# Ledger of designs, part 278: miniprotein binders against q56419

Target 1, 326 residues: q56419
Amino acid sequence: MEGRTLEEVQEEVFKRHGVLVPKKELEDLAKALEEAGLLLTEKVEARLKEEEEKLKRERPMRLAGLSYPEGEREARAFLEAFRASYPGEGEEARVLLMPHLEPSRVPEVYGAALAALEKTPPPERIYLVGVAHRPLKEKAAALPVPFQTPFGPALPDLPALQALDALLPFELFNTPLAFREEHSLELPLFFLKGRFPEARVLPLLVARRSPELGEALKVVLRDFPGLLVLAVDLSHVGPRFGDTPLTRTLAEEARRRDLGFLERLAEGEPEAALAFLGANPTRIDGVEVVASLLPLLRERKGKVLAHRLDLEAPTLSAVGAGTLVL
Key: E = the ipSAE of ESMFold2; O = the ipSAE of OpenDDE; V2 = 0.75 times the mean of E and O plus 0.25 times the DockQ between their complexes.

## First folded at step 22 (miniprotein)

Design y_12 (at its last look DockQ between E and O 0.90; V2 from the best seeds 0.81)
Fold by OpenDDE base, look of step 22:
Structure y_12 (fold): chain B 326 residues (1-326), chain A 105 residues (1-105)
Amino acid sequence: as target 1 above (326 residues)
Amino acid sequence: TEEERRFEWLFRHARQYLREGYESGNPRVLRLAIELFKEALEIAERTGDPEREALVLWYLAVAYLDLGDKEEARKYAREALRIAEEKGIERVIQWAEQLLRELED
């Protein structure tokens, strides 16, 4: 192991690739390597490379049978039930902000998104921008492969993805392994594919604010028009997230932050929305995504369709979710 | 110290995976969180830091709750409560008691 501990190797692999290799797996590899005379890091990298090669072909479902049904018939029934959970009517969306939280926690918020999609003409393509919960090599990334869904594969728009890559100062097609388990794309994609089966998709992740991404997308959208979807959650408060238990005061603050953020976006003032959050003490998830997409959000007026601060009673914690159309 | 550094690294990333697991319901991610929390727990026990120990035990209980394993969740929540009561860690007492109330049949 070149004098490094298994723990050091684990930390290094995580830092380099955004992948946590279980200690037991590293132990097994280390034993095998003692026999083969290979470095543990080389073997880990070889395995990760194999996984990357698989992701060059397709991104399989990871949450089918867990967060949503695997079978198409059951998936359609699931979709209809979520739509039914929102009693209102939607609005046509050019930009849709929707959650990526486990759907059962905020069904009416997803229902509101579906209601908006019902009023939206089928787009040729969907720019799906999620939150990277794992490290990326660059500020943003894309995976230019089919994403599996119960409704069939969501096919990438390769021409639009290539156009976007050409306008960015960094390689867009980076950190493919970050997409393998990323739910911020998979969960909203279920609903989007179910509603727009023929739409191509640009699956994008943001790890850090990238003004370059927004400027590039603004140019790309002229030649490749489509629906922009921000898959983001809002406040995260309570002990689960390293905070104090949810009180009336904390809940009011979380709601104030969430709604104040969404309302300013609905007024076409994304910079004001970010400024309103300041240090973001309630940990609104979508800040880096919004900060990256400012050019696309400016001067667009819209409507907040739904908001929920979902209490998890066992941990005295809560997560905010919302649906916004522009 | 190196042990403190390692603990903080483990605990931080365990909480990140726990969040991801909570948001997605992905049991693989939750299992990764549990692995990191267990290693963090071992360090806390070895270094004799009851506050860190009690806190990690509570998060383990939460992770097992997220996995749907109420039995293990209760086990870790009770242990968190025990240590917290012995050491007067009021924050963890409150959190563990609440978790146990919600885990009661």
Scores: ipSAE 0.770, ipTM 0.924, lowest interface PAE 0.7, mean pLDDT 92
Fold by ESMFold2, look of step 22:
Structure y_12 (fold): chain B 326 residues (1-326), chain A 105 residues (1-105)
Amino acid sequence: as target 1 above (326 residues)
Amino acid sequence: TEEERRFEWLFRHARQYLREGYESGNPRVLRLAIELFKEALEIAERTGDPEREALVLWYLAVAYLDLGDKEEARKYAREALRIAEEKGIERVIQWAEQLLRELED
């Protein structure tokens, strides 16, 4: 009766592991521990360790049957439908910016990415850089394991990952649990693996801008050439995100900020793209990734293929998504 | 107070998970957000903070909307509106009325 409160356990587990366990789950565990006479903290730690050890062997699909089909035949038909949503032609990409928003919300934006991949020679490897939605122990992380997809496992490029780790001032393989639910890797990977079934992958997350990552990647890409993919979304505006309700004028401003950001990137001017956003009032989530990867984006010119600001009437909120080739 | 600090911690993370669930279409993450909003709601009720209470109820309505559970979404939006009208919380009145208007059809 003298132990920590459930709230204290919840917060301590979050501080130590970056995992927020709902109080209801802690209550269930506490009842089981009274029957077994065990400490609640020990049980939570054991569960987290088990999940972490599973992730050190492979990363299973978490969104199959939800955001994309689980079966390979259905998954190929799904890809074809998305390509058809964009009637235009792509361009060869050495760097591809694409979204990680639920694909059904922005089908032509994913279709534009597929159009670019059609024009892109199959790479030996893909540097897939997403946005960490859960805390990382460092500014960036990787998970050097197979990622399951309906098209088979996306195998890690271990030599390239090890070279990258060696160049960083922190351990790259630092937060396996952060990858468990991370859609910013899983959703783009579905499209990339479907188009490039033989390519190996470097699955990377950025939590906070890391100039060190960009400098290290510049070196690694020279020795291990491949496709660089920035899997990022753009503006997040409206009450859903803590803002005032969107008006037509505010939506036009968000669109202008999205496009202004993308167009400056397309001019090879990533610093100008960041400066254009200032304090980032529309919460473009690509900023931390772009800020990390400046050395790879400078002087690289290209084209914006697609953009949508996906408006949601019930909440008067919106999320922007775009496709950029460099 | 410590309860206010804990409310803000829960509310911030619940909104982050709501965003993640919305972006991914992942019902497991949406249900996580819902549980955290319910914890935050308990604190707002206990501390007698009707603005926080109404606001959290609105976010619960949004979370159930994201799950496709229109009945639960309407229920929470109506409760948010009831409190907001009673206490004069104009922001939540506007938000809840918009959400309910869209859910009529």
Scores: ipSAE 0.798, ipTM 0.919, lowest interface PAE 0.9, mean pLDDT 93
ESMFold2 (binder alone), look of step 22: mean pLDDT 88; pTM 0.898

Design y_13 (at its last fold request DockQ between E and O 0.78; V2 from the best seeds 0.79)
Fold by OpenDDE base, look of step 22:
Structure y_13 (fold): chain B 326 residues (1-326), chain A 105 residues (1-105)
Amino acid sequence: as target 1 above (326 residues)
Amino acid sequence: TEEERRFEWLFKHAREYLREGYESGNPRILRLAIELFKEALEIAERTGDPEREALVLWYLAVAYLDLGDKEEARKYAREALRIAEKKGIERVIQWAEHMLRELED
């Protein structure tokens, strides 16, 4: 049997598990193995299974000391600084759309989210819906374990998660490894846990639009009321993302798309918001999440609290971020 | 060809990891992106595709910038510029020149 190359094994493992194993690690494993290819794959799968078993207990912080402080005292000071960066007042939220971009890039947008949370009665639970940056086995997934934060663990709402799973045509608890380093949950969770320390959390990821998810959540929310949080970014434009350099015209188009999207959501017209984007030429991140949650967004009126198109000057690129309350 | 297929796979996923690393600030993810870009670069060099080579070099500069390594970022940006100028790759010339100006002390 022509032994698979290390590159083939790497591609296969990625395709099967959504995990990139470094070539050096594969080389080290291959040296220890008598047979290349299948045996190497089995060894990699065994290691990944061990990592999955760890994720059955808890999801540790990955970005502590990087994107936010690890220590609780410093983390609280960080929260206060971000809140201070937004000069306005918030609104009570039943639905909160907020970014998952590295916080230092759009501090006032996170500040606006914190302002909204200040006006929101502490929820029993938070439905936190992020964007899957890794492949999922299903259209959506959940991880029913504690997520570590500087403020203590965010505990899962197991009854609500189980109720949701029971209403879905697919297994909700799939692809645990996709959660291991997913920042679209970790970053917003920092702010949410800091503000609502006692709230249970439903950490959800969307890879592809799932109308079933929105319908199921609509039912679950009747018996298990809580705050719905959409952790999504907006436009991604410029050379970093495969476009031409940011020009006035491109920036205006990105802003038009971002604000047009958010404003239509604020009017309770999520279908119109999606239709407005069309082919989504500026690559708004939150499209699949919004498309999955249509039943929960319809007829809800709200307000856009903040928007920023953050320029990265060295790459002539920009990312849009916004905060919306419904 | 198999080499072209491999290049496209590497380049695609390297950019995806670069995006994830940019958004999260996770240096581990950025290092994965760099690994894939470096392998893609080797293929581009071997196959003699200066456009792909210059483009990968620019993305390596971006990845090192994201890691906070301005020195390596400048190094790769200069190399991207050199190849792009030699071959008349105008878009990479523009991007690399701009990056170098922004990274000047």
Scores: ipSAE 0.824, ipTM 0.938, lowest interface PAE 0.6, mean pLDDT 93
Fold by ESMFold2, fold request of step 23:
Structure y_13 (fold): chain B 326 residues (1-326), chain A 105 residues (1-105)
Amino acid sequence: as target 1 above (326 residues)
Amino acid sequence: TEEERRFEWLFKHAREYLREGYESGNPRILRLAIELFKEALEIAERTGDPEREALVLWYLAVAYLDLGDKEEARKYAREALRIAEKKGIERVIQWAEHMLRELED
């Protein structure tokens, strides 16, 4: 049928089988195939809509049995192993910066986050701010549903989410499908829910910097106090990320950029931290989140608890991760 | 050209999914990246662009490495190296030779 006229099909069928099929019947068959193809397109669209509607009820685990154990007992042992990877003591956090990179790549960085949580009074709610890896319809989004974890569902703080939505110049609940695979929420949430099983969550994503989000969160946090978590990674360098191979010089530059960024945040100077990165030559991915949350980071001093530039030898590439308490 | 535009679109998104799969440990996303790289490879082969072809083959090797399939990773790295050596594509020669040394035995 591709590239053949109906007349050519008619003649070829007669040649092969001795049957002359009227052209009108060939036209009807071609229309039926188009209708079948259109039906398949409609089924794809319906399936996406169905999945979106499921995400409006709950967000299931996508990484259980892959990045962390599905069973609760094994998941608690997993948490303990990560805590043991960081032999130091934490500090109380009002704001915690932690990674979203696959935990086994930076175990002591996640361990430092757990150490900080041990020193942190159980919050009523956690403002979990990740990095959108899929397009959002707006600069930021939330999904106001339970997120499943091995420790039970992390319940949404609906009153705080509704207050936040009311203060924004756009609908906050705007892109449910973007949350389906989003590891920047799921991986940190595993650790947070494991330590704070009673805390509710505001699961937030930033795609592009939104000053409006930071101003709105400043207001919401006054009425709905809780722990603010920035779930971000740092430098991304090397061929895996479209860059030149990692050298000693590039690795030291990436470490310097990571630590300089974190240290300026620790001094309560988030604008200086962003300015320090300039064109962001090592592709620190926390920039859009920090830029959105400036009002919540200004003049808040703290400490860098851990940092690792995780080298991947086969690809001459690296990703930085850190733990910062404010 | 339209084929160049489509190659760049596929290659960009394939690398984004590769990064997402690497960071999450999610094999479903890694397999999506692989399919998009394979579509991009078909375009590079059809348009006779050996630099793009070698580069995509190297990223396929990375994707299979992330899946834990070292044999497929070696296969694609060797093919990337073969094309890069034939055409003098120095960065892919460097990348593929290094990967193959790291995956030796």
Scores: ipSAE 0.792, ipTM 0.914, lowest interface PAE 1.0, mean pLDDT 89
ESMFold2, look of step 22: ipSAE 0.769; ipTM 0.910
ESMFold2 (binder alone), look of step 22: mean pLDDT 88; pTM 0.895
ESMFold2, fold request of step 23: ipSAE 0.711, 0.789; ipTM 0.885, 0.915
ESMFold2 (binder alone), fold request of step 23: mean pLDDT 88, 88, 88; pTM 0.894, 0.895, 0.895
OpenDDE base, fold request of step 23: ipSAE 0.789, 0.791, 0.790; ipTM 0.924, 0.925, 0.924

Design y_2 (at its last read DockQ between E and O 0.92; V2 from the best seeds 0.83)
Fold by OpenDDE base, look of step 22:
Structure y_2 (fold): chain B 326 residues (1-326), chain A 105 residues (1-105)
Amino acid sequence: as target 1 above (326 residues)
Amino acid sequence: TEEERRFRWLFKHAREYLREGYESGNPRILRLAIELFKEALEIAERTGDPEREALVLWYLAVAYLDLGDKEEARKYAREALRIAEEKGIERVIQWAEQMLRELED
């Protein structure tokens, strides 16, 4: 094994590719390689390359039958139930901030997003900006392929994606494997595709704040108008997230941070929203996305439609989620 | 030490995968978290660090809870509680007791 342990290989592959290969799989590969005289790392890289080649064609569903129904009929019923969970009316959105948390945890927040979409004329394209939960090679990335949904494939807007790439100082089409299981795109896309079946999509991930992305998108949006969607969660507090148990004080702090963040965004003051969070002690998820999109959020007035701090009682932990229209 | 480094790496990424699994409901991701936590547990046991043992056991309980396996979750929560009580690890006592209360039929 190249003089390295399986653990060292696992760590190296993760560092290089952002992919965790199970130890058992590495063991099986190592046994096969002893027979073939190949390096374990080479075989792992070959498999990852094959997966990347598949992702050049399409991004399959990963959460169908788990977080949402796989069948179209059931998926439509699911969509309607979530809409029904929000008793209010929506507003037209040019920018929509919505969660990417497992839908069943915050149904009314997704319902509020659907309510906003009902008041929004069908866009030609949707700029869907999620959070990278895995490392990216660059600050941001895109995957220019169809994303599968129960409602059919969400097709990429290739001209708009190419225009965006041309304006960025880095290669936009990087780290395809980071998209393979990224729920921050898949979950909101379910709802978006269900409401706007004909809209093309620009699936974008942000790992680190990229002011260049916001400036580039501002230019692209002039020639390629569309709906901007920020798929972000809010506070993460409690033992699950390495914090103390949820108390009244901690919950109040999380709510204050979440709502203070959203309200400042609703007032068209995204810099003030970021400044308000400071060191972000309650770990609001959407900070890097908002920081990347400042040019698109400035001076836009809007409304907070929903907010929830969802308690998980077994772990004394909570996650904040919200829906904002601009 | 190398063991300490490895433990920290495992525990960090296990918690990251646990978060991803929690947010997505993806059982594959949760299983990856469990694999890393189990390896971390083995190190903690070998090095004789009961605080790390109890903590990792609690996180294993959380991961199995997320998988919908209440039986395994209870098992690991009970083991976390046992070690925590023996060693006076108050925070883990509290967390494990809470989990067990919520997982009662």
Scores: ipSAE 0.823, ipTM 0.938, lowest interface PAE 0.6, mean pLDDT 93
Fold by ESMFold2, fold request of step 23:
Structure y_2 (fold): chain B 326 residues (1-326), chain A 105 residues (1-105)
Amino acid sequence: as target 1 above (326 residues)
Amino acid sequence: TEEERRFRWLFKHAREYLREGYESGNPRILRLAIELFKEALEIAERTGDPEREALVLWYLAVAYLDLGDKEEARKYAREALRIAEEKGIERVIQWAEQMLRELED
């Protein structure tokens, strides 16, 4: 067992913990451990458990100073600039679909979300549902801790989270490490916390569609009313995503699929929205979240406020983002 | 082969982290993707697989572009193009030429 290669350690750590540690980092760690007379695998596991225990107390900002300002004053100015990028009026939302793509790429789409929040009475709590970019131990997960923001901590709604956990056929609080870098929660949360500083949050991730999550949330929302936010991106097309180079035709198709998906959701027809995508050839990011939340989306009519297919010329690739209120 | 399996595993996850880094603007995740692509490149070079070499070099160029390091992005795109032209790898020729046109300065 002590004769394992760094490659074998790398793959075993990923298998056990969902964390891929670069070989160069393992080489550095192995040298330090050899000098201290310790086993590489024990040190890696101890390090991961330490990080996990930190995440059980709070989730720190990971993108401050990168995708948004760290300071509160600068963060408020940033928020206002995004609102100004969307000159239109919003509408009240009971359900909001908004992106999690890096905000500078789609400023008016985030601005539209802010416009909707302006028309929305401050909720007691926000059900923030993102897309897991790292493996989860179950179909979905939550992290019931404060998420730090430049506007102060976003406090968890512990009673609502515990009620949700009790209704699911699996442990909801199952993969803290998956939240460590998860931008699909952090980026939307910046905007939500900036507008609703007193709202508590249920930070939720979906890895694979879970009808059980949607049914449980329908029950929990009855007793714990709040704003439901689907933090999802739309089409991903082009060589960056393993596709052919973007042409006018592919861009038009991606836009058509994005808008057709959103419009069917706006008609209160989430099953039709999923069926419209078929095999999801433009890789719309929100499918598993929508498929999980069907009971909360049915017969709820609304409006698409904004859409952008963000084009990247060097790679002939694009990502779609939209804002939908229901 | 085991090298084939490991290349596919590294390449898949490097691309997933590249997407995550692009979407988040997180340079730590972009650097993770770069390290994994470099591991994949070592395998492609050792096994003498020029299509995989050229492809991985192009994705390295994308990763450095995402970091804002245009000089490194051009470097990797040129190397991807060199191999792709020598070996007739049409898609990488097209992709690398497009990137280099956009990165002209």
Scores: ipSAE 0.815, ipTM 0.923, lowest interface PAE 0.8, mean pLDDT 92
ESMFold2, look of step 22: ipSAE 0.770; ipTM 0.908
ESMFold2 (binder alone), look of step 22: mean pLDDT 88; pTM 0.892
ESMFold2, fold request of step 23: ipSAE 0.779, 0.792; ipTM 0.909, 0.914
ESMFold2 (binder alone), fold request of step 23: mean pLDDT 88, 88, 88; pTM 0.888, 0.889, 0.890
OpenDDE base, fold request of step 23: ipSAE 0.791, 0.792, 0.785; ipTM 0.925, 0.925, 0.925
ESMFold2, last read: ipSAE 0.801, 0.793, 0.795; ipTM 0.918, 0.913, 0.914
ESMFold2 (binder alone), last read: mean pLDDT 88, 88, 87; pTM 0.891, 0.889, 0.882
OpenDDE base, last read: ipSAE 0.790, 0.804, 0.787; ipTM 0.925, 0.928, 0.924

Design y_3 (at its last fold request DockQ between E and O 0.90; V2 from the best seeds 0.81)
Fold by ESMFold2, look of step 22:
Structure y_3 (fold): chain B 326 residues (1-326), chain A 105 residues (1-105)
Amino acid sequence: as target 1 above (326 residues)
Amino acid sequence: TEEERRFEWLFKHAREYLREGYESGNPRILRLAIELFKEALEIAERTGDPEREALVLWYLAVAYLDLGDKEEARKYAREALRIAEKKGIEYVIQWAEQLLRELED
């Protein structure tokens, strides 16, 4: 090949595009290119550019048939089953915090979100804020395209997205490839689109805290009212996440941190919620989103509807999930 | 060293993808994590670092467990245990034994 190792190509592609291509795939491609005499880097970049251009038109379902059913009828039944797993009543939300963890692990937590949506007047639009699991070129990003769901496409609110972009000190539409696999948008969106089929969506990701995003959203929400959704998980503890095995005491501490964080948010005290976590020793993954959205969370009082610290016995690890309405 | 830097890079990202795959239930991401762990394992073997080797094998077992491939999960957990016992790597012994206990029904 081109005088570079496959390892060097792998790392360069990741640095430039945020996409990690396994060495085995590069080996297969390099073998085909050696027969044809083509440059490996050019072929990889062309494939990534094709994928990127597709994402600029629409974001297809990636988890249909895996985390939720692909067919609309089955998807509606699935959504109803999740609502049934939470026997309580919801409350009206202007802000909803809900998980993005695999729904089968915390069904009653998603059910609580559905119960809140039952009490919530259908919004014109939903500001869906997830956690970027891939690098973004900026602190935050959006993808202004339809997101496919079993309930039909969730259409972007283009005027609101354009207004948001205009208020930020960086280009909002900056990393389409980061949305390709992003479950923190797709999993909550399934539930939101199922309950609000007419609402438009602002699909947003936060990689690093951005006070500018929160200030801009405060302005945009005045002109384009809607439901704000923080699609975040809570504690991540145990060997799966680089910690020691959970004991009863460590699980109790993780629950205490999850609930203490949520309760302070429910009192309208997001700065206190962040301060309570300090160095975030249980790895609550909602911190960067909350820190970005402080202006939208201050002085909003509400209620924690559900919480679960979901223990996985084989690894003695756990992930926390909660439902909060403000 | 360059190999140490590359191991750390692979191991960090493999664990991030494992977390992402676990959170999403996405087998494509889980398989990506597996390939990255396998690349990291090669380096740990080549550089003669048995703690890194045993630890990566344990994460491979977790990744296959997440895919629902219990046979591969058992295979990697047993290999992690074998190395950890031979070299006295106590925390991996405990982690591998717990995982195998749960997979043995």
Scores: ipSAE 0.804, ipTM 0.922, lowest interface PAE 0.9, mean pLDDT 93
Fold by OpenDDE base, look of step 22:
Structure y_3 (fold): chain B 326 residues (1-326), chain A 105 residues (1-105)
Amino acid sequence: as target 1 above (326 residues)
Amino acid sequence: TEEERRFEWLFKHAREYLREGYESGNPRILRLAIELFKEALEIAERTGDPEREALVLWYLAVAYLDLGDKEEARKYAREALRIAEKKGIEYVIQWAEQLLRELED
């Protein structure tokens, strides 16, 4: 049997598990193995299984000391500074759309989210819906374990998660490794846990639009009321993302797409918001999440609190971020 | 060809990891992106595709910028510029020049 190359094994493991194993690690493993290919894959799978077993207990912080402070005191000061960066007042939210971009890039947008949370009665639970940057086995997934934060662990709402799982045509608790480093949950969770320390959390990821998820959540929310949070970014344009450099025309188009999307959501017209984007030429991140949650967004009127198209001058690229309350 | 297929796979996923690294600030993810870009670069060099080579070098420069390594970022940006100028790849010239301007102290 022509032994698979290390590159083939790497591609196969990525395809199967959504995990990139460094070539050096594969080389080290291969040296210890008599047969390349299948045996190497089995060894990698065994290691990944061990990592999955760890994730059955808790999800540790990955971005502490990087994107936010690790220490609680410093984390509180960080939170206050971000709130201070938004000069306005918030609105009570039943649904909150907020970014998952590195906080320092769009501080006032996170500040607007915090302002909204200040006007929101403490929820019993938070449905936190992020974007899967890694492949999922199903259209959506959940991880029913504590997520570590500087403010203590965000505890899962197991009864609500179980109720959701029971209503879905697929296994909700899939692809635990996709959660290991997913920033679309970790970054917004920092702010949410800091504001609502006692709230339980349902950490959800969407990889592809799932109408079933929205319908199931609509039912679950009747018995398990809570705050719905969409952790999504908006346009991604410029050379970093495979486009031409940011021009006035491109920036205007990105802003038009971002604001047109958010405004239609604020009017309670999520289908119109999706239709407005069409082929999504500016690559708004939140499309699959919104498409999955249509039943929960319909007829809800709200307000756009903040928007920013953040320029990265070195690459002539920009990312859109916004905060919306419903 | 198999080499072309491999290049496209590497380049695609390297850019995806670069995006994730940019959005999160996670240095581990950025290092994964760099690994894939370096392998893609080796293929581009071997196959003699100067446009792919220059483009990968630019993305490597960006990845090192994201890691906070300005020295390596400048190194790769200069190499991207050199190849792009030699071959008349105008868009890479522009991108590399801009990156170098912003990396100047």
Scores: ipSAE 0.806, ipTM 0.935, lowest interface PAE 0.7, mean pLDDT 93
ESMFold2 (binder alone), look of step 22: mean pLDDT 89; pTM 0.912
ESMFold2, fold request of step 23: ipSAE 0.774, 0.761, 0.791; ipTM 0.910, 0.906, 0.915
ESMFold2 (binder alone), fold request of step 23: mean pLDDT 89, 89, 89; pTM 0.912, 0.911, 0.912
OpenDDE base, fold request of step 23: ipSAE 0.761, 0.768, 0.757; ipTM 0.921, 0.922, 0.919

